# Designs tried in a protein design chat: VH-VL binders against UPF0128 protein PH1314. Part 4

Target 1, 225 residues: UPF0128 protein PH1314, of Pyrococcus horikoshii (o59052)
Amino acid sequence: MIKMLEGYYIIENPGVVPAERRFRMKDLKAWGYDLHLGTIEGERAYFISKTGERHEGETYIFKGKEYHVSRTQKEIPENARLLARIIIERGNPYLEVWLEEEDVKFPLTKEDPRIILKRIWEKEKLNQLLKHVRAVGLTTDFYKDNVFTQGIPLPYEEYPPKVRRVLREVKDIHRDLTGFGRFVFQYFGEVDKMHNYRLYWTLPTLHLFDIDIANEVDKVLGMLD

## First folded at step 16 (VH-VL; from k5 with heavy chain E99Q W102Y D103S)

Design m6
Fold by ESMFold2, look of step 16:
Structure m6 (fold): chain C 225 residues (1-225), chain A 122 residues (1-122), chain B 107 residues (1-107)
Amino acid sequence: as target 1 above (225 residues)
Amino acid sequence: EVQLVESGGGVVQPGRSLRLSCSASGFTFSDYWMSWVRQAPGKGLEWVAWISGRGSTIYYPDSVKGRFTISRDNSKNTLFLQMDSLRPEDTGVYFCAKQRGYSEGSEYFDLWGQGTPVTVSS
Amino acid sequence: DIQMTQSPSSLSASVGDRVTITCRASQSISNYLTWYQQTPGKAPKLLIYAASSLQSGVPSRFSGSGSGTDYTFTISSLQPEDIATYYCQQYYDIPWTFGQGTKLQIT
């Protein structure tokens, strides 16, 4: 949905923020983990380690249990799903990740999503996300204030084509990638070759763990720079 | 009744200036984006300037940036193109063109004038 | 900048023939594509917008199709008055750019 209020342009998709989401090996690698098949206390299991920390054939003790790495996976097994969700405990968000093979769940990690998102964004050089994130919970808020010359916000009919192009991308992200989002935008014009604008963007946190979605959001945040 | 009429073209030496006008009639001029588009002799079309309905925002391609200035007088339904530091490659027919900007996807040129010829030559 | 490449540059056909002109964009333009007809000595006339939408008053023998980077303009049965140069133009992103044109002649 596109709304115009005096001085604001709002792009909103009121879709469902999913409780859990399926991810690819590409995403798990971007989060900084390797996926292993092996044993925990002699029982067949999947588990993770930090990228490069553990190797095939290695046996080690972690939190009082014996792990053996039989194979480091290149892809998510065909009969399995990599799943994650955001949970809130005592006001703090956590990313909970597991592998589901058939109907058996293998817990992989539970970690502060802010730590993992920072790791992703630093590794992938997603500098707009790093610079403009303001809050992370069930949703993530970005705020960008690029106003150098204060004035009266322009109406949509006065938005130049370059700005229109950015708004098209936001609408497409909400429709095609996230299903939910709220983008609040003010445009004040171009002065000295600088676009003067302010934006607030709320997106589902879980979707930002999909590296392709994170890349698109970062790209759009920087399109007017 | 709905018309765009260009004027002000002519023959001029390199380095000189020329000012084009476009008179609009039969529609609410201030509601629409306006552009200038040129066509070199025997060649294709090139967009060269754009202005928003109220004139709050303006764009040029690199080929004319810094040399051309688009403006409009909405009280007189007139669009202007000031062309400074003219070069032989600026030679061509200059059209004014109307665009809509109410919603996404409406930005195409739906009305063109007949054009005014500009020749930049020694 | 989005480059628009038309093919062919010129074309000769007989009255009644089906004529096809193609236009390729250097990146996806999401159906933000127009086709113009320019008769010698005249301004361009809009025929098709949004890749496939026919402008009011344009004969139904003209049509457009395509998506992404590849677009096609078709005249289903060529008429003598269709002698012109045809241009595609993207309006997806600034600077707005045109194809180089296709000159259509009757054999």
Scores: ipSAE 0.348, ipTM 0.712, lowest interface PAE 3.7, mean pLDDT 91
Fold by ESMFold2 at other seeds, look of step 16:
Structure m6 (fold): chain C 225 residues (1-225), chain A 122 residues (1-122), chain B 107 residues (1-107)
Amino acid sequence: as target 1 above (225 residues)
Amino acid sequence: EVQLVESGGGVVQPGRSLRLSCSASGFTFSDYWMSWVRQAPGKGLEWVAWISGRGSTIYYPDSVKGRFTISRDNSKNTLFLQMDSLRPEDTGVYFCAKQRGYSEGSEYFDLWGQGTPVTVSS
Amino acid sequence: DIQMTQSPSSLSASVGDRVTITCRASQSISNYLTWYQQTPGKAPKLLIYAASSLQSGVPSRFSGSGSGTDYTFTISSLQPEDIATYYCQQYYDIPWTFGQGTKLQIT
């Protein structure tokens, strides 16, 4: 959905912020984890460790329990799904991650999503996301102020083709990748070979844990630089 | 009676300048994006300059950037292309073209002039 | 830059034939594609925009289809006045680029 107000260009998709979503092994690895099959206190379980911290055949104590690594997984098992959700506890967001093997849930971690997102964005060199993130909760807000020469914002019909290209990428991200989002844009023109613009972009936090989606958002944020 | 008419083409030596004009009639000129598109002898079409309806923004491809200047006078319904430092490869027919730029997805060329020939040689 | 490749470069057909011209983009252009007709000695004329939308006043024998990188232009029943060169053009990103053209002749 596209709305235009005087001096602003707004792209809103009124879909649903997902309650949970499925992820791939590549996402878990980008979050900084290895997935293991083994035992916890002698009982078969899946669990994680930080990448490279534990190896096959290792037995260790973590929070008073004995863990044994039988196999470090290269892919999510065929009969399983890697799932995650954002929960809010006492005003603080957490990424809760589990593996669901048929009818059994194996809790994997519950961590501050800001720590994991920073880890992903640093590893993948997603500098626009790092620089412009402002808030993380059920949704994540980005704010970019790239105004060097202030003036009166231009109307949409004066937006040059390069700027319109950015706006259509945002529309495509909302439609094809996130289902929900709000993008608010002002354009002031090009002065001294620099685009002068301001944007605010709200996206579902859970989708930003998909590294392919994070990459696309980062690319769009930098398109006018 | 919607019409675009180019003028100002001719034969010129390399390194010289030409100024093309395009006269518009039958529509509200200032509401529309305008471009210049050229066609070399026996070749296809190449976009070479663009200007927004009010003239607030302007773009060129690398092939002409720094040598060509697009402008418009909305009070006279006229589009211009100043071509400096002309090269033999600039030879061709130059069309002015109207674009419907008022909404997303309307950026295509919907009206073309008949063209003005430019020859850069000897 | 987005490169546009038309096939074929030239084509001969008889009056009444169905004619098909293809256009491939070097990347996805999300249906931001036009087809133009240029008759000999004349300016280009817009036929189709948004890959499949027929411009006002254009005969219904002309049509367009496709998505992503692959687009098709069709004349359902060729007429003598359709002798022209046909160009595709992407308007997804600048520089706006055209296919090399397809010269259509009638035998």
Scores: ipSAE 0.339, ipTM 0.727, lowest interface PAE 4.2, mean pLDDT 91

## First folded at step 17 (VH-VL; from k1 with heavy chain R98K E99Q W102Y D103S)

Design n3
Fold by ESMFold2 at other seeds, look of step 19:
Structure n3 (fold): chain C 225 residues (1-225), chain A 122 residues (1-122), chain B 107 residues (1-107)
Amino acid sequence: as target 1 above (225 residues)
Amino acid sequence: EVQLVESGGGVVQPGRSLRLSCSASGFTFSDYWMSWVRQAPGKGLEWVAYISGRGSTIYYPDSVKGRFTISRDNSKNTLFLQMDSLRPEDTGVYFCAKQRGYSEGSEYFDLWGQGTPVTVSS
Amino acid sequence: DIQMTQSPSSLSASVGDRVTITCRASQSISNYLTWYQQTPGKAPKLLIYAASSLQSGVPSRFSGSGSGTDYTFTISSLQPEDIATYYCQQYYDIPWTFGQGTKLQIT
C-alpha cells in the first residue's frame, strides 16, 4: 500500500497487530536464554535461564522454587512451539514467552519488552534500532531525522534511485515479514553528498523479537547513511 | 514521432565553453528524467549527467563535476548541457537520452538522440 | 563506483553462429542491467533491460541472462545486420557505468 501526499511518501499495511507469534531457538538465543527440560518443585517443566548460567544436572533455587535441569535443549522440541505475545497491563507492556507442548503450556518469562529489545540490539550490534527507537508498546516507533538543510520536501518523482530502493525495501518488509507497518518519509535532496530526509516507522513490536526481521529493519534504516 | 535531436556541438580550443541543446518531441517531456552520455572517438560510452523531470535532482560524475551544468526548460521541451573549461579528453559525440521512467527499476535509457560532435583541440 | 568488465573486447563469428558476450560487475547489481547495440555512426539502441527482458521490437534471437555480478548476452543465430558494438550498462547505482564494449565482426 503506497500513498503519496504533498511532501510525504507513506507506506502502510493497516492490518491487525498479531496477538502471538512463533519463534525459533535462534531467536531465544539472541534474547540471551537457554531452554531447559527438568523439574520445578518436582514437576516436569520447561524453563529458561541466562545463556551459560545453568548446566545439565544442576539443582538451584530461584524465587523460592527448586529447579532441576535434566537436559539443556539444542533445538525447540519437535512436538513443541516457542510462542510469545505482548500484553499491556495497567499501561505497561510485557513480553510473555511460553513453550506449548501438545496443548500444555509452560510459561518461560514475562518481562518488559523495552529492556529485552535493548539487550538484543546491543548484543547483535543493531545500532540503527538502538539509535532511533522512540517508543515500545504493542507497536514500536522509530524516528530518524537526517535533515541538514531546511527546505521543501521533494515529491517521489524527484527521488534519486537509491532513495526509491529504500522505499521498495520498506514495502517488502511490510509485505513479506511483518504484515503490518506504517512508514512516513520525507526527502529533501542531496546536499554536500548527504541525503536529507526524515522518517517515522511503526512496526509490530513482537516481530522485532525475530532476529532476522530486526536485522533487516536495522539494515534499511541505515541504507541512506 | 518520438525523438530527441541534439545541437550545439563544434570545434573549440581547450579552456573554452560550449552549450549543447536537445529538443524533445512526441512525449510529455516533463514526466521524464534526462541524461547526457558521451562517447570519445573509438571508445565506449560514459554517462555525464542527469536531471529529474522538475529539475530538482541533478548528478554528475567526478570527471565533469564543477565544469558541466545540466539544465532543462520544460516549457520548450529542451534539455541543455553547459560545458565550461573544456579539455581535450571531453572530445566525443554527446547524446541526450531519455529514462524509461522514475519508478524503481525503470532508470535505463529507452530513447537516444543521434548525438552532436564536440572536438576540443588546440 | 560499480565497474563493468565486458568480455571479449572483440569477437569474430559467422552468420548462423551462436554468440555470447559476458559482463561482470564489481558488486551485485540485482539484475539492473541493460544491453545496448551500437552500429557505427549511430546512437545506441536498447535491446535488453532488467538483465533478461526484451525491449519492444527486438528480435527474439537476442537474449540475456545472469544474476548477481555475472551476466550474459546471447545472439542465438547471428545475422548480417547484427554487426555492431555491444555494451552492457548497470543502472543499479550512480554513477551509471558501461562496459568497455564488444565489437562483433562477421567472418
Scores: ipSAE 0.294, ipTM 0.704, lowest interface PAE 4.6, mean pLDDT 91
Fold by ESMFold2, look of step 19:
Structure n3 (fold): chain C 225 residues (1-225), chain A 122 residues (1-122), chain B 107 residues (1-107)
Amino acid sequence: as target 1 above (225 residues)
Amino acid sequence: EVQLVESGGGVVQPGRSLRLSCSASGFTFSDYWMSWVRQAPGKGLEWVAYISGRGSTIYYPDSVKGRFTISRDNSKNTLFLQMDSLRPEDTGVYFCAKQRGYSEGSEYFDLWGQGTPVTVSS
Amino acid sequence: DIQMTQSPSSLSASVGDRVTITCRASQSISNYLTWYQQTPGKAPKLLIYAASSLQSGVPSRFSGSGSGTDYTFTISSLQPEDIATYYCQQYYDIPWTFGQGTKLQIT
């Protein structure tokens, strides 16, 4: 939904933020983990370790329990799904990640999503996300202020073609990738090849753990640079 | 009738100035971005400048930047091109052109004037 | 700047022939591509926009296709009134640029 307010251009998709989301091995690797099949205290389990930290055949102690790595997975098993959700406990967000194999759940980690997102974005060089993130909860807020001379904001009909294209990309992200989002934009014109604009972008946090979506958002945030 | 009519072309010496006009009729002029496009004799088309409906957004390619000024008077439904420091390579027919609309993806030209000839020679 | 390379620069064909003109961009232009027809002494006329969309009132023998950097314009059955110079133009990024033109003649 596009809404015009005094001096603003708003792109909003008021869809439902999903409670949980399926992810790929590509995403888990971007988060910095290997997935293992083996045993925990002699019982068959899936578990993770940091990439390269543990190897097939290794036995180790972690937090008082004995782990044995039988196989390091190259892909998510065919009969399994890698799942995650954001939960809020005592005002703090957590990313819970698990593998579900034929309706049996294997917890993998429960961590502060801000720490994992920063790790992903640093590793993948997603500099726009790093620079402009302002809050992380069930949704993640970005704020970018690229205003050098603040005048009266222009209406959409006065936006140059490149700016209109960025807005189209935002609509496409909301429609095709995230299903939900709110993008609030002001444009003040171009001075000496620099666009003067301000934006606020709210997206579902879970979707930013999908590395392809994160890359696309980072690209769009930088399109006017 | 929907049309664009250019005027103000002529023969001038290098270094002189000309002011072209384009009169619009049959549509709401202030809603549309306008451009000037030129064509050297026997040659192809070259985009010269655009101006937004209110006149807040303007662009010139390097070939004319600093020498040409596009402007509009929405109360008179008229587009202008002030051409200063004219060079022989500015010789050609100058067309005014209207964008299809103001939405993303509608930036192509769907209405052209007949053109006005400009000759810059000693 | 995005360069538009149009091929061929000139061609001759007979009435009823299928004619194909190509246009290559120096980078992807995401189908932001028009084809214009220009009869000598007249203004350009829009035939096709968005690479493949036919302008209202333009005969269906004209068509466009392509994506990315490579675009084609086709006249399925050449008619005598189709003698003109044809131009492609990108409107993806400023400065907007045209191909050099293709002069079509009938033998």
Scores: ipSAE 0.446, ipTM 0.788, lowest interface PAE 3.1, mean pLDDT 91

## First folded at step 19 (VH-VL; from n3 with heavy chain G53S)

Design p3
Fold by ESMFold2 at other seeds, fold request of step 22:
Structure p3 (fold): chain C 225 residues (1-225), chain A 122 residues (1-122), chain B 107 residues (1-107)
Amino acid sequence: as target 1 above (225 residues)
Amino acid sequence: EVQLVESGGGVVQPGRSLRLSCSASGFTFSDYWMSWVRQAPGKGLEWVAYISSRGSTIYYPDSVKGRFTISRDNSKNTLFLQMDSLRPEDTGVYFCAKQRGYSEGSEYFDLWGQGTPVTVSS
Amino acid sequence: DIQMTQSPSSLSASVGDRVTITCRASQSISNYLTWYQQTPGKAPKLLIYAASSLQSGVPSRFSGSGSGTDYTFTISSLQPEDIATYYCQQYYDIPWTFGQGTKLQIT
């Protein structure tokens, strides 16, 4: 079997993958949570529950502690920030989420990011993300093989206008939305109105918890279908 | 100095064929995508086809697909349009046009020929 | 297919007048729009690309603006040599399409 050297088009925005990121209430809701102000063991706290699971005025026991819901928040409080980071423990990624009110931190959850991402992507019908995710850690890798007719890889100067626009959209996502990314692309041509291409895309995992960024990535992954 | 010159137009009966040529000079022809654009008498402009620098990427609108064939010979700096099964609605002036470049956003036409007239009538 | 609609179809104005031509796309074209000038009996000439960028060698009295679906071409002070038909064209998606043209005449 003789392997030919393949032509690639690579889009990189070099930078530091952020350690933590600020999020909005719409993101928390997309993750499947409600934010509450109330008490834990009688002490004032913010905490979350799954959407619709707990209601204002409710008192309940969770993991051996008493929770009381005073108010379910509609927005992140003006004096607070919703923050999250990805940590790796024993080779496994976790999404840590907390609310920071001035200098006080209220831990909200620590969960496998793969579970939350799948929940978001299923609910929002982000089928390209669901179908093409390969790995999730500090970065998330996507791999898409849309080659139906084997051909000679084309150089960039032969790419049709819509393919060039996809590459521009990727550059814009790296520049404007994620600050970091690596996109590796091969294009083999269009046959019977079908684009034949292969791609690998590495993005910071934390940014994929921003629902607007997730939507843009999904849109771009599907632009040539 | 930098120019495109079309030839091969004429008067022809419906169902016949014509072959248009466009000679390029003053720039490196093989670096650029090329198009044909036509203009019916007293009417606006209609894009007819493009061909990539090496000829690997070609597109035809439905109005001419299956009847017209765009091609190029980079060794002769020449673009071609083979027009088969000609119809009265193919009547017009046919322009050769050069795209600005192959970078994203550079697909507009920055150089046009003077055009060659084609008349299809019985 | 993206349809381009120009307005007006014909325009008469005096030397020195400010003239405006509009072009509307049937969907957003993200500033992938050109304006061409075609003098009677001659080839089109590129004036403006990317909605607002002036082609090299084109007089500064010509300008373009707009975004999304709505685009505008302006001649700030009409000159006798500006008698022509003006076309917008989108280069966002194939098939690339032109407006129907605006014939500009001097009174």
Scores: ipSAE 0.438, ipTM 0.787, lowest interface PAE 3.4, mean pLDDT 91
Fold by ESMFold2, look of step 20:
Structure p3 (fold): chain C 225 residues (1-225), chain A 122 residues (1-122), chain B 107 residues (1-107)
Amino acid sequence: as target 1 above (225 residues)
Amino acid sequence: EVQLVESGGGVVQPGRSLRLSCSASGFTFSDYWMSWVRQAPGKGLEWVAYISSRGSTIYYPDSVKGRFTISRDNSKNTLFLQMDSLRPEDTGVYFCAKQRGYSEGSEYFDLWGQGTPVTVSS
Amino acid sequence: DIQMTQSPSSLSASVGDRVTITCRASQSISNYLTWYQQTPGKAPKLLIYAASSLQSGVPSRFSGSGSGTDYTFTISSLQPEDIATYYCQQYYDIPWTFGQGTKLQIT
C-alpha cells in the first residue's frame, strides 16, 4: 500500500468505495437538519426540516403538500437506518439521503454535496478542509502546498519523527475509517521552524459526511502547521 | 561485535572547543539515525542532538543550539559532535546512541556507547 | 517541551522484593516511552520500549505498563545485579526528554 517514487511518499488503500453508507443522528444534525415523524398529506412519513424550523404539533404547507409533525426524533429509530449515497446526474454530484424503516424507504433530501459539506465545515470550523478542497464528486480531492522555501525533496528515511507520525495517521484513516484513499506527499524539510511539504489527498466523498471522519481528516491536514 | 566507542573528551577552559567522535562497528552505520546524550556528574541524562541517516535532518535543543554541531561520515562509520563556546554546564559524560530505526515508533535508543568525559573548567 | 517526572528519586529494597517506579509526562505521550537501566560507571541499557515491550535479552522480571501520562516500571523480584539508576524517556516529541532518574539500592 506504500509506493516510493522520486521524492514522493504515496499511501494508497485501493478498496471499494461503498455505494451507500449508514449515518447517525449526530451526522444529520451536523448537516443542519431535524428528523421528524408525522404525516405528509395524511400518510405516515419521516421527513426533515432545517434545525429548529419546525416543531412538534406544527402543520405547514411545503411545495404544495401538507406536513404535520407528530414527533421530532432525538435518535434514529431502532428499527430504521439513515442512509445516503452520492449519485452523478448530468455531470453533477448529488447527495441523496433517506430513512429506511424496515423495508420502507422515506426520501429525505437530494442536494449538492458541495453546499452541504461547506455548511458542515464552516459550522464545525474545519478550516483545513475548507481551504484545501479542490474537487468533489464520488471522491473528494484535497491539495495543500505548504512550501515556503524551495529545497530538494527528502526521502522517507530522512523525515523527522513528527512527519512520520502524520503519515501513520493517514494510513490509519484509510485502514480504519474510509477503506479507500490515495495520499501523495513530498517533504522538503524544516526551515525557520516551518515544515515545508506538499500533499494531494483523495478520499471517498460519502465518508466526509461522517462528522467524526471529517474532524480526523481536518486534524491530520493541519498537524504539521 | 556490535558497539559504539566515543573519543575526544578532555579538560578544556570555558569558551574553547572540543570535537567528539563516535566509532560504530558490527552494524550498517549508514542505515540508522544517531544521537548524542550527555550526563553531568552525578546527574541525569539530557538529549543533545540527533542526525538522520544521510544527515539531512538534524535537531538541537535550545541548551546547545548555535554552539554544537552534529555530523557524520558514513564512509568511516563515525559520528561527530563539534562543541564550541563551551560552558561549565556542558561538563559531563557524552554518549553516542543508535536509534532502533526510522519507522514511526522506532525512535528509541537500542545501543549506547560507554561515553567520553568532558570537563569545562578553569 | 514535555517534562518527565519520575518518582521516587531513590529507594532501597531487599533482594526478592517487588519494586515499582513511576513516570509522569506533562502531556499524553501515546506509549512512546522507554525505560533504561544505568549501572554505576556504565552506559545506559534499554530495558523496555513502547511503554510495555521488553527488549530482547532483558530478563522477564522487568516489566512496564501505563498509558497517556502515567507509566510504571516494575521489577517483580529484585536481584543483586539490578542495582542501578533507572530512567524513563519519552520519544513522542522533540526535544526528547528523560525523567530525573531513580537510584535503586539493596538494603
Scores: ipSAE 0.443, ipTM 0.785, lowest interface PAE 3.2, mean pLDDT 92
Fold by ESMFold2, fold request of step 22:
Structure p3 (fold): chain C 225 residues (1-225), chain A 122 residues (1-122), chain B 107 residues (1-107)
Amino acid sequence: as target 1 above (225 residues)
Amino acid sequence: EVQLVESGGGVVQPGRSLRLSCSASGFTFSDYWMSWVRQAPGKGLEWVAYISSRGSTIYYPDSVKGRFTISRDNSKNTLFLQMDSLRPEDTGVYFCAKQRGYSEGSEYFDLWGQGTPVTVSS
Amino acid sequence: DIQMTQSPSSLSASVGDRVTITCRASQSISNYLTWYQQTPGKAPKLLIYAASSLQSGVPSRFSGSGSGTDYTFTISSLQPEDIATYYCQQYYDIPWTFGQGTKLQIT
């Protein structure tokens, strides 16, 4: 959906933010974790540790429980799914992650999504995401103010071709990658080869844990720099 | 009848000025971005400027930046090119061209004038 | 700046021949490419936009293909009225630039 208010260009897909999402081993590794099969207090379980912290054959105590690592997994087991959701508890967001093997759920972690997202973005050098994130909850908000010379905002028909291309990329991200999103844009013109613009972008937080989507969003946020 | 008609070309000495005009008819001129494109004798085409529908977005390549000024008068359906400090290298036929639209990917030229010749020679 | 290189610079062919002209960009232009026809003494005419889309009113014997940096213009069966110079142009990034042209003659 495209809507033009006075001085704004809005790209919105008002779909439902998904309650949970399936992820790949690539994503779990980008989050900074290894996945292990072993035992917790002698009972067969899947669990995680920080990348490189624990090794096959190791027995250790964590939060008062005994863990034994039988095998560190290279891939998500074929009969399992890596799943995550965002929950809000007393105004604070948490990323809950679990492995579902057939009908059995193995809780893996419950952490502040801001900590994990920052870890991903730092590791992958996603500087636009790091600089411009403003809020993280069920959705994540970005705000970028790249105005050096301000005037009256231009209407879309006056946007240079490269600016129009950025807007198409946003529309494609909403359509092809996230299903939901809201992008609000003002363009003030180009002065001294610098684009003057302001943007606000709301995306589903779960999708930003997919490293390929995070990379595309970061690229688009910096396209006019 | 949809057309673009250029005028104002001629023979001038280096360092002098010329002002080209392009009259549009048969379409809503104020809806479209316009360009000037030139062609040196026996040579290919060179884009020299564009101007947005309302005139708030303008670009010049380095070869003419600071010497040429594109402008438009939407009430008269007329595009202009003010050419100052003319050089022999500016010699050629100057075409007025309409862009297809301002949607992303529509920046190509779908209507051209017949051109007006400019000769810069001492 | 994106440089556009056309090949060949000239060619001759007979009526009914299949003619192919190549245009190479100095960087990827993502199909933001046009082909223009210019007959002697006249203005250019748009034939193809977006690398492969035929302009309204242009005969179907004209076609375009390609991607990335390499683009091809084809006349499937050359006609006498096709004698002209053909130009490619990228509209991916400013300054917009044209190929040097390909002069087509009929034997």
Scores: ipSAE 0.430, ipTM 0.785, lowest interface PAE 3.4, mean pLDDT 92
Fold by ESMFold2 at other seeds, look of step 20:
Structure p3 (fold): chain C 225 residues (1-225), chain A 122 residues (1-122), chain B 107 residues (1-107)
Amino acid sequence: as target 1 above (225 residues)
Amino acid sequence: EVQLVESGGGVVQPGRSLRLSCSASGFTFSDYWMSWVRQAPGKGLEWVAYISSRGSTIYYPDSVKGRFTISRDNSKNTLFLQMDSLRPEDTGVYFCAKQRGYSEGSEYFDLWGQGTPVTVSS
Amino acid sequence: DIQMTQSPSSLSASVGDRVTITCRASQSISNYLTWYQQTPGKAPKLLIYAASSLQSGVPSRFSGSGSGTDYTFTISSLQPEDIATYYCQQYYDIPWTFGQGTKLQIT
């Protein structure tokens, strides 16, 4: 849905923020983890460790439990799904991650999503996300103020072609990738080859753990730089 | 019924100025972005400026930036090009052109005037 | 700036011939490409927009195709009134730029 009110251009997709989402091995690796099959206290399990920290054949103690690594997985097992959700406990967000093999759930981690997102964004050099993130919860808010010359915001019919393409890219992200989102935009014109604009972008936090979606959002945030 | 008519071309010495006009009829001029495009004798086409519907957004390529000024008067359905510090390289036919629309992907020219000749020579 | 390279620069063909003109961009232009016809002594006329969409009122013998950097304009059966110079133009990024033109003559 597009609304043009009071010098703003607003792109909203009012869908439901998803409760849980399926992820790929590519995403787990971007989060900084290896997936292992082995045992925990002698019982068959899947579990994770930091990339490169634990090796096949290794036995170790972690938080009072004995782990043995039988095999480090190169892909998500054929009949399993990597799943995650955002949960709020005592006002704090957590990313819960598990592997579901048929009807059996193997908890993998419960971690502050801000720690994992920062790790991803630094490793992948997603500098727009790093610089402009303002809040992380069930949704993540970005704010970018790129205004160098104050003025009255332009209406959409006055936007130059490249600015209109940014708005199309946002609509495509909401429609094709996230389902939900709110983008609030003001454009003040181009002065000295610099676009003057302000934006606020709210997206589902869970989708930002998909590395391809994160990359697209970072790219769009930087399109007018 | 729908047309663009350019005027104001002529012969002028280098370093002098010239002002072109383009009169629009048969459509709502104030709804559309407008451009000037020029064609040197025996040569191809070169875009030289655009101006948005309300005049808030303007662009010039480096070849004319600082010397040419595009403007419009929506009450008179008229587009202008003020050309200062003219050079022999500015010689050509100057066309007025209308964009199809201002939506993304509609920035192409669907209506052209017949052009007005400009000659810059000593 | 995006350079548009048009080929050939000129050609001669007979009435009824199939004519093909190519246009290459120095970078991908996402189908933001037009074809114009300019008859001698007249203004350009829009034939094709968005690489392949035929402008209203343009005969169906004209067509366009291509993607990315490589685009093609075709006249399926050349007519005497098609004597003109043909230009491609990208509208992907400013400055808007044109190919150098292809002058079509009838033998």
Scores: ipSAE 0.330, ipTM 0.723, lowest interface PAE 4.3, mean pLDDT 91

